# Designs tried in a protein design chat: VHH binders against Peroxidase 8 (PER8). Part 23

Target 1, 290 residues: Peroxidase 8 (PER8), of Arabidopsis thaliana (Mouse-ear cress) (q9lnl0)
Amino acid sequence: QLRHGFYEGTCPPAESIVGRVVFNHWDRNRTVTAALLRMQFHDCVVKGCDASLLIDPTTERPSEKSVGRNAGVRGFEIIDEAKKELELVCPKTVSCADIVTIATRDSIALAGGPKFKVRTGRRDGLRSNPSDVKLLGPTVSVATSIKAFKSIGFNVSTMVALIGGGHTVGVAHCSLFQDRIKDPKMDSKLRAKLKKSCRGPNDPSVFMDQNTPFRVDNEIYRQMIQQRAILRIDDNLIRDGSTRSIVSDFAYNNKLFKESFAEAMQKMGEIGVLTGDSGEIRTNCRAFNN
Below, E stands for the ipSAE of ESMFold2; O stands for the ipSAE of OpenDDE; V2 stands for 0.75 times the mean of E and O plus 0.25 times the DockQ between their complexes.

## First folded at step 11 (VHH; framework vhh_7b18_3)

Design j1 (from g1 with Y31R; at its last look DockQ between E and O 0.85; V2 from the best seeds 0.84)
Fold by OpenDDE, look of step 13:
Structure j1 (fold): chain B 290 residues (1-290), chain A 118 residues (1-118)
Amino acid sequence: as target 1 above (290 residues)
Amino acid sequence: QVQLVETGGGLVQPGGSLRLSCAASGFTFSRYDMGWARQVPGKGLEWVSYITSGGDTEYQDSVKGRFTISRDNAKSTVYLQMNSLKPEDTAVYYCARYSDSGWKYDYWGQGTQVTVSS
């Protein structure tokens, strides 16, 4: 069972080790926050927070990493580094799933986001199957998104917090928002800028949050209101009647956003977790023990 | 192999300017976000500036308004124009290629020394 301070008796330095590793990476690369957020999301919404996303594919066995939508997920080296250090001081004690959870939390705080606690005691899954990966694309409708999030126990407010919060940091490649560049409803200046940015080869990337791309804040929602959302889903959130008011509330109240985001992250981090004798504690986050 | 070579460092007086260059090779430059970090002796690497492959830029608060990051994809080079330099800017400056996916890692150059002193 998950609990606060799960490692107090078995690995007291567990969270501090993860935090230090995350900080070191974040300090030199502020995109770490976006990376870890995406990692946790892509892991948790696919058959639960069991670190199944971390499994490398082999010639004999594909993994969740084999799916195109996961190709851009980053941050594995951070998890590896944390795991390596943990295995030195607390062998076979701290799960990769918990490392991801702790790391993501800490990275959010470093980026000016809310500080929140997480319960730990997660175990690592024994399955990583590409067929399990059902992720929504950036052009999905709000209705479809709501349905998908409800299927995993998220309400509309939580959804808006996770989607917007996840997009208030990080980059999007031009291929993901071609429909937006052609949208006459998009802010004309931004549209022009994006056209220029996306003219280059190799699918250039731009900040989703054009103002504070390295800060976890409510800026993305303000930009939604300003018709400056990059991704279609973000634009849809402000346009759809079922989510408009939530977006507005977050846009005008950063405190509310942070609180909601913290709660959402805590909830997300506990989706379908394995505990007790379920799963395993991997010694290598990229591979099953057996 | 990925290679990043920083140049342009040196000794300048407070208020002076330097232009750092980072020549990149061994990868498709236009695909990757680039940036600069700096390290003061005894301290860790600190992010300074970031530029997406699409040209969006971001800066550490301490250098905003003074530093400008840019890139020339044709030359596979990223630049850091440093104006109004302060003694606090003294550090080894490193060019970085940031990872694009979970299968790639960030790469750093060997660094170039910037010293701001009267």
Scores: ipSAE 0.915, ipTM 0.953, lowest interface PAE 0.4, mean pLDDT 95
Fold by ESMFold2, look of step 13:
Structure j1 (fold): chain B 290 residues (1-290), chain A 118 residues (1-118)
Amino acid sequence: as target 1 above (290 residues)
Amino acid sequence: QVQLVETGGGLVQPGGSLRLSCAASGFTFSRYDMGWARQVPGKGLEWVSYITSGGDTEYQDSVKGRFTISRDNAKSTVYLQMNSLKPEDTAVYYCARYSDSGWKYDYWGQGTQVTVSS
C-alpha cells in the first residue's frame, strides 16, 4: 500500500511542509541530519517503521525511549513541528512514520547526499515496548552484524551502505571507542589526537567522519581504508574479508556509494510498515491517540 | 535554566577582526557540543561553526579559513575569532548549545550584532 505521492489527493503540501520544517532546523543546526538518520534507523529496526520510537514514557508506562541504546536519539521536536503544521492543514492525515521518513530523506539531500524518492502511506504503531529494542553496539563483529541485518532483510552490501552512510555525519562519545584509542593499528596521528580529545570528564565527543563531518558522502569509507575509523564496527568493515571489497568500492566511487545509500535508505524505510487500516494516524507523535 | 550570553560584537571595517565570546551557565558545559549561527538581515538563521566537546571543529564554507571557533571548558566559554571580515558577514551572531540529552534539541543565546561596513 506504500506508493509514491500517497498524499497527493489528501494533503498535497505534505512533503513540502516537512521539507520546509527540516530545512529551517538544518540551516541553523547541521546536526539534524545525523539526528534524523539515527531516529529512522532506531525506529525502523525495532518492529518496523511505525514511529514507535517517538512515544514518550509516562510515570506508569516506559517506552522505547527508556532504553539506553535510544538515549542519544534526538530531533523529536522537528517531527513535532512538522506534525503540528500538517494537522492544521490536513487533520489526521499524515502519519508520524511518514514524517520521519520524509524528514530523513530531505535532511540527507540538504547535507549533500543523494536525492531520492520515498514511498508513503505508513501508519503509526500502537505499542512502544522497551523489551522490543534489540540494537547492536559499536563493537560487534562483522559476522554478528551480518546476521542481524539479514534478519531484517538486508544483504551485506546494504548493511555496509547503512553502517558507513549512517556514520558519515554525527559524533561519537569517547566511551564508545576506547578500544580504538588503544589499537596500535589505528592511524597514529588520529589516535594521538583522540587521546587528547578524550581527556577529562563528561565523556567528550568527536566527529565520526573526521574529514567531512557534516556531509553525507563516501569519505567515511576512505577514512576506514586509512585506518581512521572512530568506531570499532566501522574499522571492522575494512578488516573483514566479507565486507572489505564493498568498503573499497564505496571509497573509490562516490556515485556508487550515493546510489547504494539511497537504495538502502529506501529499503530501510519500508521495514515492517503498517498500511491500510492497520495502526493509526497519531495527532500527537509523542502519544497514542485517545 | 540554560543561559548563553554573547559579547564582543560591534562595528568594524572590511578586513578587520572581532572576537565573539559566549558565556555559558546552567549546565555541565564540558558535556555539550557548541556552535555559532548568524542571522543576516532579512534572512533566516544560518549555521556558522561547530565545536564538539572533544574539540573537533567545522565551519560553513563561506567562513572557512577566516573564522576560528574554540572553547575553554574551565571558563565555560565558547569563542569565535573572526578575521578578514566582509560586508556579507554583517549579522546578529548567536551562540548555540547542541543537546545530546533532554527535551530541547538546541538552545540559543540572545545574539550580538556584528556590522562590517565602510
Scores: ipSAE 0.761, ipTM 0.899, lowest interface PAE 1.1, mean pLDDT 92
ESMFold2, look of step 11: ipSAE 0.745; ipTM 0.894
ESMFold2 (binder alone), look of step 11: mean pLDDT 86; pTM 0.866
OpenDDE, look of step 11: ipSAE 0.776; ipTM 0.897
ESMFold2 (binder alone), look of step 13: mean pLDDT 86; pTM 0.869

Design j2 (from g1 with S99K; at its last look DockQ between E and O 0.69; V2 from the best seeds 0.69)
Fold by OpenDDE, look of step 11:
Structure j2 (fold): chain B 290 residues (1-290), chain A 118 residues (1-118)
Amino acid sequence: as target 1 above (290 residues)
Amino acid sequence: QVQLVETGGGLVQPGGSLRLSCAASGFTFSYYDMGWARQVPGKGLEWVSYITSGGDTEYQDSVKGRFTISRDNAKSTVYLQMNSLKPEDTAVYYCARYKDSGWKYDYWGQGTQVTVSS
């Protein structure tokens, strides 16, 4: 069972170690928040929060990392560093799944997002299969998104919080929003800027949140209202009648967004978790023990 | 091999300006986001500025309005124009490459010393 303070009796410094590692990385690299947030999402929505995404593929066995939609996921070095330190102090005690959860939480707070507690006691999965990876693309409709999130127990409000909140930090490559650059409804100045940015070779990247790309705040929703959403899904959220009011509420109330996002993150972090004698505690987050 | 070489540091008076350059080689420069970080003696490395491969920029609050990051993909160079320098800007400045496939700051240069003093 998950519980607050799971490691108080087995590894008292567990969360502080992870927090320190995350802070050190964040302090020199503010993209850490976006990286860890995406990592946790891509892990949790695929067969639960079991750190299956962290498994490296081999020539003999592909992993979830082998899937194109997982390309560009970052932050593995942070998890590795935390795991290394934890193994020195508390060997075979703290799971990679918990490290991801704690790290993501802490990075959100550092980026000005809400502070929230997480229950721990997760174990690491024993499966990482590319065929399990069913991730939504950036041009997906709101109806399709709602259906997908409902399948894992999330309501529309939670969905909007996670999608927007996840996009208020980080970058998107030009290949992901070519349809937006051609959209006459998009803000004309932004459209012109993006055309220029995307003229370069090798699929350039731009900030999804054009104003506060390193802060976890409600700015992305304001930009949605302003026709300045980068990804089609974000634009769809403000245009669709089932999500428009939620977007508006978040756009005009950062406190509400933060509260909703905190709840959403807590909920997401507990999807399909392994506990007790299930799964394992990996010694290396990139590989199964055996 | 990947190489980053910082230049342009030096001694300046408060209110002065410096322009740092970072020459990159050994990789497809236009593919990567780049940035600057700095380290004060006895303190940890702190982020200063970030530029996406598409040219979007972001800055630490303490340098906003004073520093400008830019890049020239044809020259595989990233720049940091530093205006209105303050004593608290004194540090070793490092150019850093950002990789979107799992590593950040996987490479940085030797650094260049910036000293702001009367």
Scores: ipSAE 0.761, ipTM 0.898, lowest interface PAE 0.7, mean pLDDT 94
Fold by ESMFold2, look of step 11:
Structure j2 (fold): chain B 290 residues (1-290), chain A 118 residues (1-118)
Amino acid sequence: as target 1 above (290 residues)
Amino acid sequence: QVQLVETGGGLVQPGGSLRLSCAASGFTFSYYDMGWARQVPGKGLEWVSYITSGGDTEYQDSVKGRFTISRDNAKSTVYLQMNSLKPEDTAVYYCARYKDSGWKYDYWGQGTQVTVSS
């Protein structure tokens, strides 16, 4: 059963160890928050928050990492480092799923986002199949997105918090937003800048939040209102009547956004979790126990 | 072999300027986001600035408005223009190649010393 402070008796330093590992990486590489946000989201929406995403493929058996929509997920080495330290002090105790959850929470706070508690007690999944991966692309309609989020228990407000909040940091490559560059409704100065940025080979990258790309804040929603969203899905949120007012509320009230994002992240971190006797505690996050 | 070579450091008075260069080789430069970090006396490595392969830039708060990162993909070179230098900017400055959060120090240059003192 998930509870606050699950490891207080069995591994008292668990959360502090994860926090230190995350801080050390973040202090010199501010892209850590974007990496961990994407990792947790991609893990949790595929059969629940059980760290199935972390399993490495082999030539004999593919994993969720083998699917193209997961090609951009990174930061697995941060989870490995935390797990290695935890196994030295508390063998077979702290799950990889809990490490991902704690690490993501801590990285959000480091980037200026909300500080919030998470419940722990997750166990690690026993399967990682490519066929389980059903992730939405960046050009889906708002209606399709609402149905997908509803199917995992999220209302429209939670969806808008997660989509925008997940894109307030990080980069997108030019191949992902060619339709935006062609859109005459996009802010003309940014559109011209992106055409220049995207010339040449090797699929260049740009920040998704053009103003505060390393901070978790409401700026992405202000960018949406100003017709400066990079991705089609983000632009759709301000254009669609079912989400437009929520985007506006977040854009004009950073406190509301941060509180909503914290609640959304807490709920996401509890999707389909394994507890009690279910699953395992992996000793190596990249592989099932022998 | 990935190689990053920083140049342009030196001694400068408070309020002065320096331009750092980082020559990159051994990889397809235009694929990668790049940046600068510094080792300040009494602290570990801290991030200074980031530039995406598409040219977007960001800076840590203490250097915003004073430092400018740029890149020349044709020359495989990253620059850091440092203006209005303060004694607190004294550090060894390292060029970095970023692609994921798992990078190792062997993707950093040797560093170049910047000393801001009268």
Scores: ipSAE 0.634, ipTM 0.845, lowest interface PAE 1.7, mean pLDDT 91
ESMFold2 (binder alone), look of step 11: mean pLDDT 85; pTM 0.860

Design j3 (from g1 with G102A; at its last look DockQ between E and O 0.77; V2 from the best seeds 0.00; counts 0 for: pae E 7.0 > 2)
Fold by ESMFold2, look of step 11:
Structure j3 (fold): chain B 290 residues (1-290), chain A 118 residues (1-118)
Amino acid sequence: as target 1 above (290 residues)
Amino acid sequence: QVQLVETGGGLVQPGGSLRLSCAASGFTFSYYDMGWARQVPGKGLEWVSYITSGGDTEYQDSVKGRFTISRDNAKSTVYLQMNSLKPEDTAVYYCARYSDSAWKYDYWGQGTQVTVSS
């Protein structure tokens, strides 16, 4: 059963320990927020928020990490560091799934995003299979995206908040947006810049938010309106009639965006959670217990 | 052996300019995002600027409009052009290589001193 303050009696310092670990990493490297946002999203939409993404593959057994769409997920060492400290003070108490949830919330606040409460009490999953990974690509239609988000309980407004909010920080690699630089409606200066940037070796990266890439704010929606969205899925949100007005609302009202994003993140963090006696409390986030 | 060697520091008056260079060797430079950080005397380490392998740039607020990060992949070099220098810019400046698979700046240079004083 998820509740606010789940660990108040069993591990009182749980949330503060996670917060300190996240702050220490973020202070040295502002890309932490992008990493944790992606980690939580990729974990939660694949069979629920059960930290199944954190399981390392072995030579005999692949995991969700073995799938190409998860190749760019990073920040696992932050979760490990928090878990290590939590196991010293509260052995076998705080789940890896809760650490990911708390860490992501705290990293959003550090990057200038909303401060919000999360409920805790998640337990860790007992499977991590490549075949379970079903993530939307950057070129899907708005209609396909709406259907996918509806299937996990999200309305259109929540979808727009998560897609844009998840892309207000972080990078995309050139292989993901080649169709954008061929689009004559894309801002011409940005198209030229991207053509040059993408000629480099090793699939170069660019910021998804060309103006405020280290802040969680509504700038990505302003970029969408200006035809400067990097990913096709982001550009589709301003072009499609079913989502256009929501994009505009967020672009012109940062407070509305922040409130909507906080609510969306709270709901995403509760998808398919394991509670009570289900699942386990992993002692090592990278491996199932014996 | 990964090496990062900063040059171009020195003493400069307020309002002046310096250009820092970071020569990289021992890895394929064009594959990596790079950054500059600084350590102010008596204070901790603070990021200054970041440049992706694709050439996108970002700056901390206190240096926006005054500092420009750039890279020359042919010379395996990152630059930091520092204009309108202020006494609070006094620090040891470090060039760093970012590793997204290791979640950190995994290699640092030895640093170059920048002192801004009358």
Scores: ipSAE 0.080, ipTM 0.580, lowest interface PAE 7.0, mean pLDDT 89
Fold by OpenDDE, look of step 11:
Structure j3 (fold): chain B 290 residues (1-290), chain A 118 residues (1-118)
Amino acid sequence: as target 1 above (290 residues)
Amino acid sequence: QVQLVETGGGLVQPGGSLRLSCAASGFTFSYYDMGWARQVPGKGLEWVSYITSGGDTEYQDSVKGRFTISRDNAKSTVYLQMNSLKPEDTAVYYCARYSDSAWKYDYWGQGTQVTVSS
């Protein structure tokens, strides 16, 4: 089972090693937080937090990375670096799943988000199948989103915390919000800006959070209220009666958001985890041990 | 091959200004996010500024209001206008390409020295 301090007896420096690696990357590249958040989400909501997303596809066998919705997931090199260092100090001890969890937590804190503890003891999965990947798109309705999150045991509040919190950092490509650029309800100034940005070739990227794109804070919800949401799902959250009040609460209370987000992240990180003798401890996060 | 070449560094007095340029070649410039980082001798590399391929910008807190990052896709160049320079801005400044595949800066220039001293 998962527990706090799982590695105290087997690999005491485990969390500090991961934290150091994450800090080094974050210090020179603040997009790390968004990368790891997306990585953990895309891993955990698909058959649990088992690091199945990290498996590289081969000519003979596709993986979860082969799915279009995962094309934007990045940050694998951070996990690889942490794994490499851990394997030198504690061979075959720390799972890739735990590395992702610890790394994401630490990156959130570095970005001004809440500090929270995580239980460890996760093991790595033995399956990575594209057919398992059921991810929501950026134009999904709130009703559809609620249904999807309920299927994995999350309530509406948790959903709003995860969706907004995940979008308060990072970028979106123009192809993901063409419907928003054409939306007359969108802030006219922002709409004009985005039209200009998206004239460029090769599907340009913009910040989802136009004010604090590298900070984990409640700013994304304020922007929702201001009709400045980039993605349709974010706009839908403020417009839908089932989520409007939650968005408002988060927008006006950063403390509440941080607390809710911390709880949500802890809950998410424990979805469908493998423990004990289940799964494996990978030596390479990108490949099964065979 | 990918190449980034920084220019524009030098010695300036406190309160002075410099404009750094980074000429990029060997890849489709308009497709990539770009950034600047700096390194003081004996210290680690720290992020300074970021610009998306769509033109959105972000800055380290210590340089907000003083530095401006911009890009010219036609010239495959990213710029860093540095105003109101302080001694603590002294460092080697590096231009970097942000990798679309790895959420990292995957290429760096040779760097340009910026020295702020009276």
Scores: ipSAE 0.630, ipTM 0.846, lowest interface PAE 0.8, mean pLDDT 94
ESMFold2 (binder alone), look of step 11: mean pLDDT 89; pTM 0.899

Design j4 (from g1 with D100E S101P; at its last look DockQ between E and O 0.65; V2 from the best seeds 0.00; counts 0 for: pae O 4.3 > 2)
Fold by OpenDDE, look of step 11:
Structure j4 (fold): chain B 290 residues (1-290), chain A 118 residues (1-118)
Amino acid sequence: as target 1 above (290 residues)
Amino acid sequence: QVQLVETGGGLVQPGGSLRLSCAASGFTFSYYDMGWARQVPGKGLEWVSYITSGGDTEYQDSVKGRFTISRDNAKSTVYLQMNSLKPEDTAVYYCARYSEPGWKYDYWGQGTQVTVSS
């Protein structure tokens, strides 16, 4: 089972090594936080937190990376670097799933988000199948989102924390919010800015959080209230009666958001985990052992 | 091959200005986010400014209000206008390409020295 300090007896430096690697990358590039958040989410909500997302596809065997919704996921090199260092000091001990979990946690804290502990002892999965990938699109309704999150044991508040919290950092491609650019309810100044930004070729990207795109804070919810949400799902959260009050609470109380986000992240990181003799400890996070 | 070439560095007095340029080649410039980072000898590389392929910008707190990042896709060039320079801005400045929007550096230039001293 998962426990705090799982590696104290087998690999005492495990979390420190991951933390150092993450810090080095974050210090150079603050977008690391958004990358790792997306990575963990896209991994965990698809058949559990088993690092199945990390498997590279081959000509003979596609993987979860082969799915379009996963095309924008990044951060694999950070995980690889951590894994490489861990394998030198603690061979076949620390799972890729735990590395992702620890790395994401640390990255959140670095970006001004909440500090929280994670239980470790995850094992890596033995399956990575594109057909398993059922991810919500950016234009999904709140009702559909609620249903999806409930199917994996998450309530509405947790959903709002994860969706907004995940969008308070990072970028979105213009192709993902064309419906918003045409929405007369969107802030007119922002709409004009986005139209200009999105004129460029090759599907340009913009910050989802227009004010603090590198900080894990409640700013994204303020922007929702201000009709400045980029993605339709974020706009839907403030417009829908089932989520409006939650958005408002987060928007006006960063402490509440951080606490809720921390709890949500801890819960998400434990979805469908493999422990004990299940799965494996990969030596290469991008490939099954055999 | 991907190439980034920085120019515009030099010696300037406190309060002065410099404009750095980064000429990019070997890839579709307009598709990529670009940024500037700097490094003081003996210290780690730190990000300074970031510009998305869509033109959104972000700055390190220490340079906000003083530095401006911009890009010209027609010229495949990214710029860093540095005003009100301080001695603590002294560093080697590097132009960097992000491999994907909102992600890590995968290429950077040789760097250009910026020295702010009276």
Scores: ipSAE 0.020, ipTM 0.467, lowest interface PAE 4.3, mean pLDDT 92
Fold by ESMFold2, look of step 11:
Structure j4 (fold): chain B 290 residues (1-290), chain A 118 residues (1-118)
Amino acid sequence: as target 1 above (290 residues)
Amino acid sequence: QVQLVETGGGLVQPGGSLRLSCAASGFTFSYYDMGWARQVPGKGLEWVSYITSGGDTEYQDSVKGRFTISRDNAKSTVYLQMNSLKPEDTAVYYCARYSEPGWKYDYWGQGTQVTVSS
């Protein structure tokens, strides 16, 4: 089963190796935190945290990467680099699923978010099917979102921590928030700025957290209160009575947000994990073992 | 044939200013987020500034308020206005094209030397 320090006896440098690889990428490219947050979320909510998302499609067979909702997932090269180093030091020992979990935890801390421990011992999944991918879009109602998160074991507070916390860093492309640009309730100065940003072809990007886009902090919840949320689902969190007080609590208490986000990330990282003799330890995170 | 060419580096006194330019070619400039990183002597490559394809900007804490990134999509050019320069800003500055979804690597220019000394 999962435990803290799972690799202490079998690969003592495992977590430090992952941490060093993540830091080197993050230091020169601060979008790493957003990339790894999205990667872990998309992996974990689709049949569990088994690194199924990392499998590349072949010319004959699609994978989860073949689905449009996953087209924006990045950072696979960071996982590959960590895996290559780990295979040199501890062959066939550290799973890709654990690398994703550790890397995401470390990237959150680098971006000023909470520092927290994760349990390890995950093994890698043996399937990656496009049909398994069922991710909610940015315009779903809060009620629909609550039902979806409840179905995977998360209460409303955990949901608000994950949705907002997952959007405190990163970008959204203009195609995802055209309804916000037309919304007269949106902060008028930001709405005007977004109209300008979204001119022309190529689906431009903007920061989801307009104030601290590279820091994991509670600022996204402050933006929600100010009617400055980029995505409809984020604006809905402050508008809906079932989530409004939680948004307010996080907006006015960064420590509470960071503690809640850490707990939420720990819980998410344990969805549907394979342990013991289940699954495999991939040698190449992009492909199943032979 | 992606090409990023930095210009505008040089020697400047503490408190002075420099303007770096990065001419981009070989790709559709307006599709990409762009930025600047620097190689400080004795350290690895560190991020300095980022600009989204939509024009949003952000900066490393140590340069906020002193540096301004901008882009001109019509000229396929990224700029870095560097004010109130400090000896700690001495580095080789690289223009960066950041990864798109599905692409494996960032692309970097050849760099331009900035030296801040009295």
Scores: ipSAE 0.628, ipTM 0.854, lowest interface PAE 1.8, mean pLDDT 91
ESMFold2 (binder alone), look of step 11: mean pLDDT 85; pTM 0.858

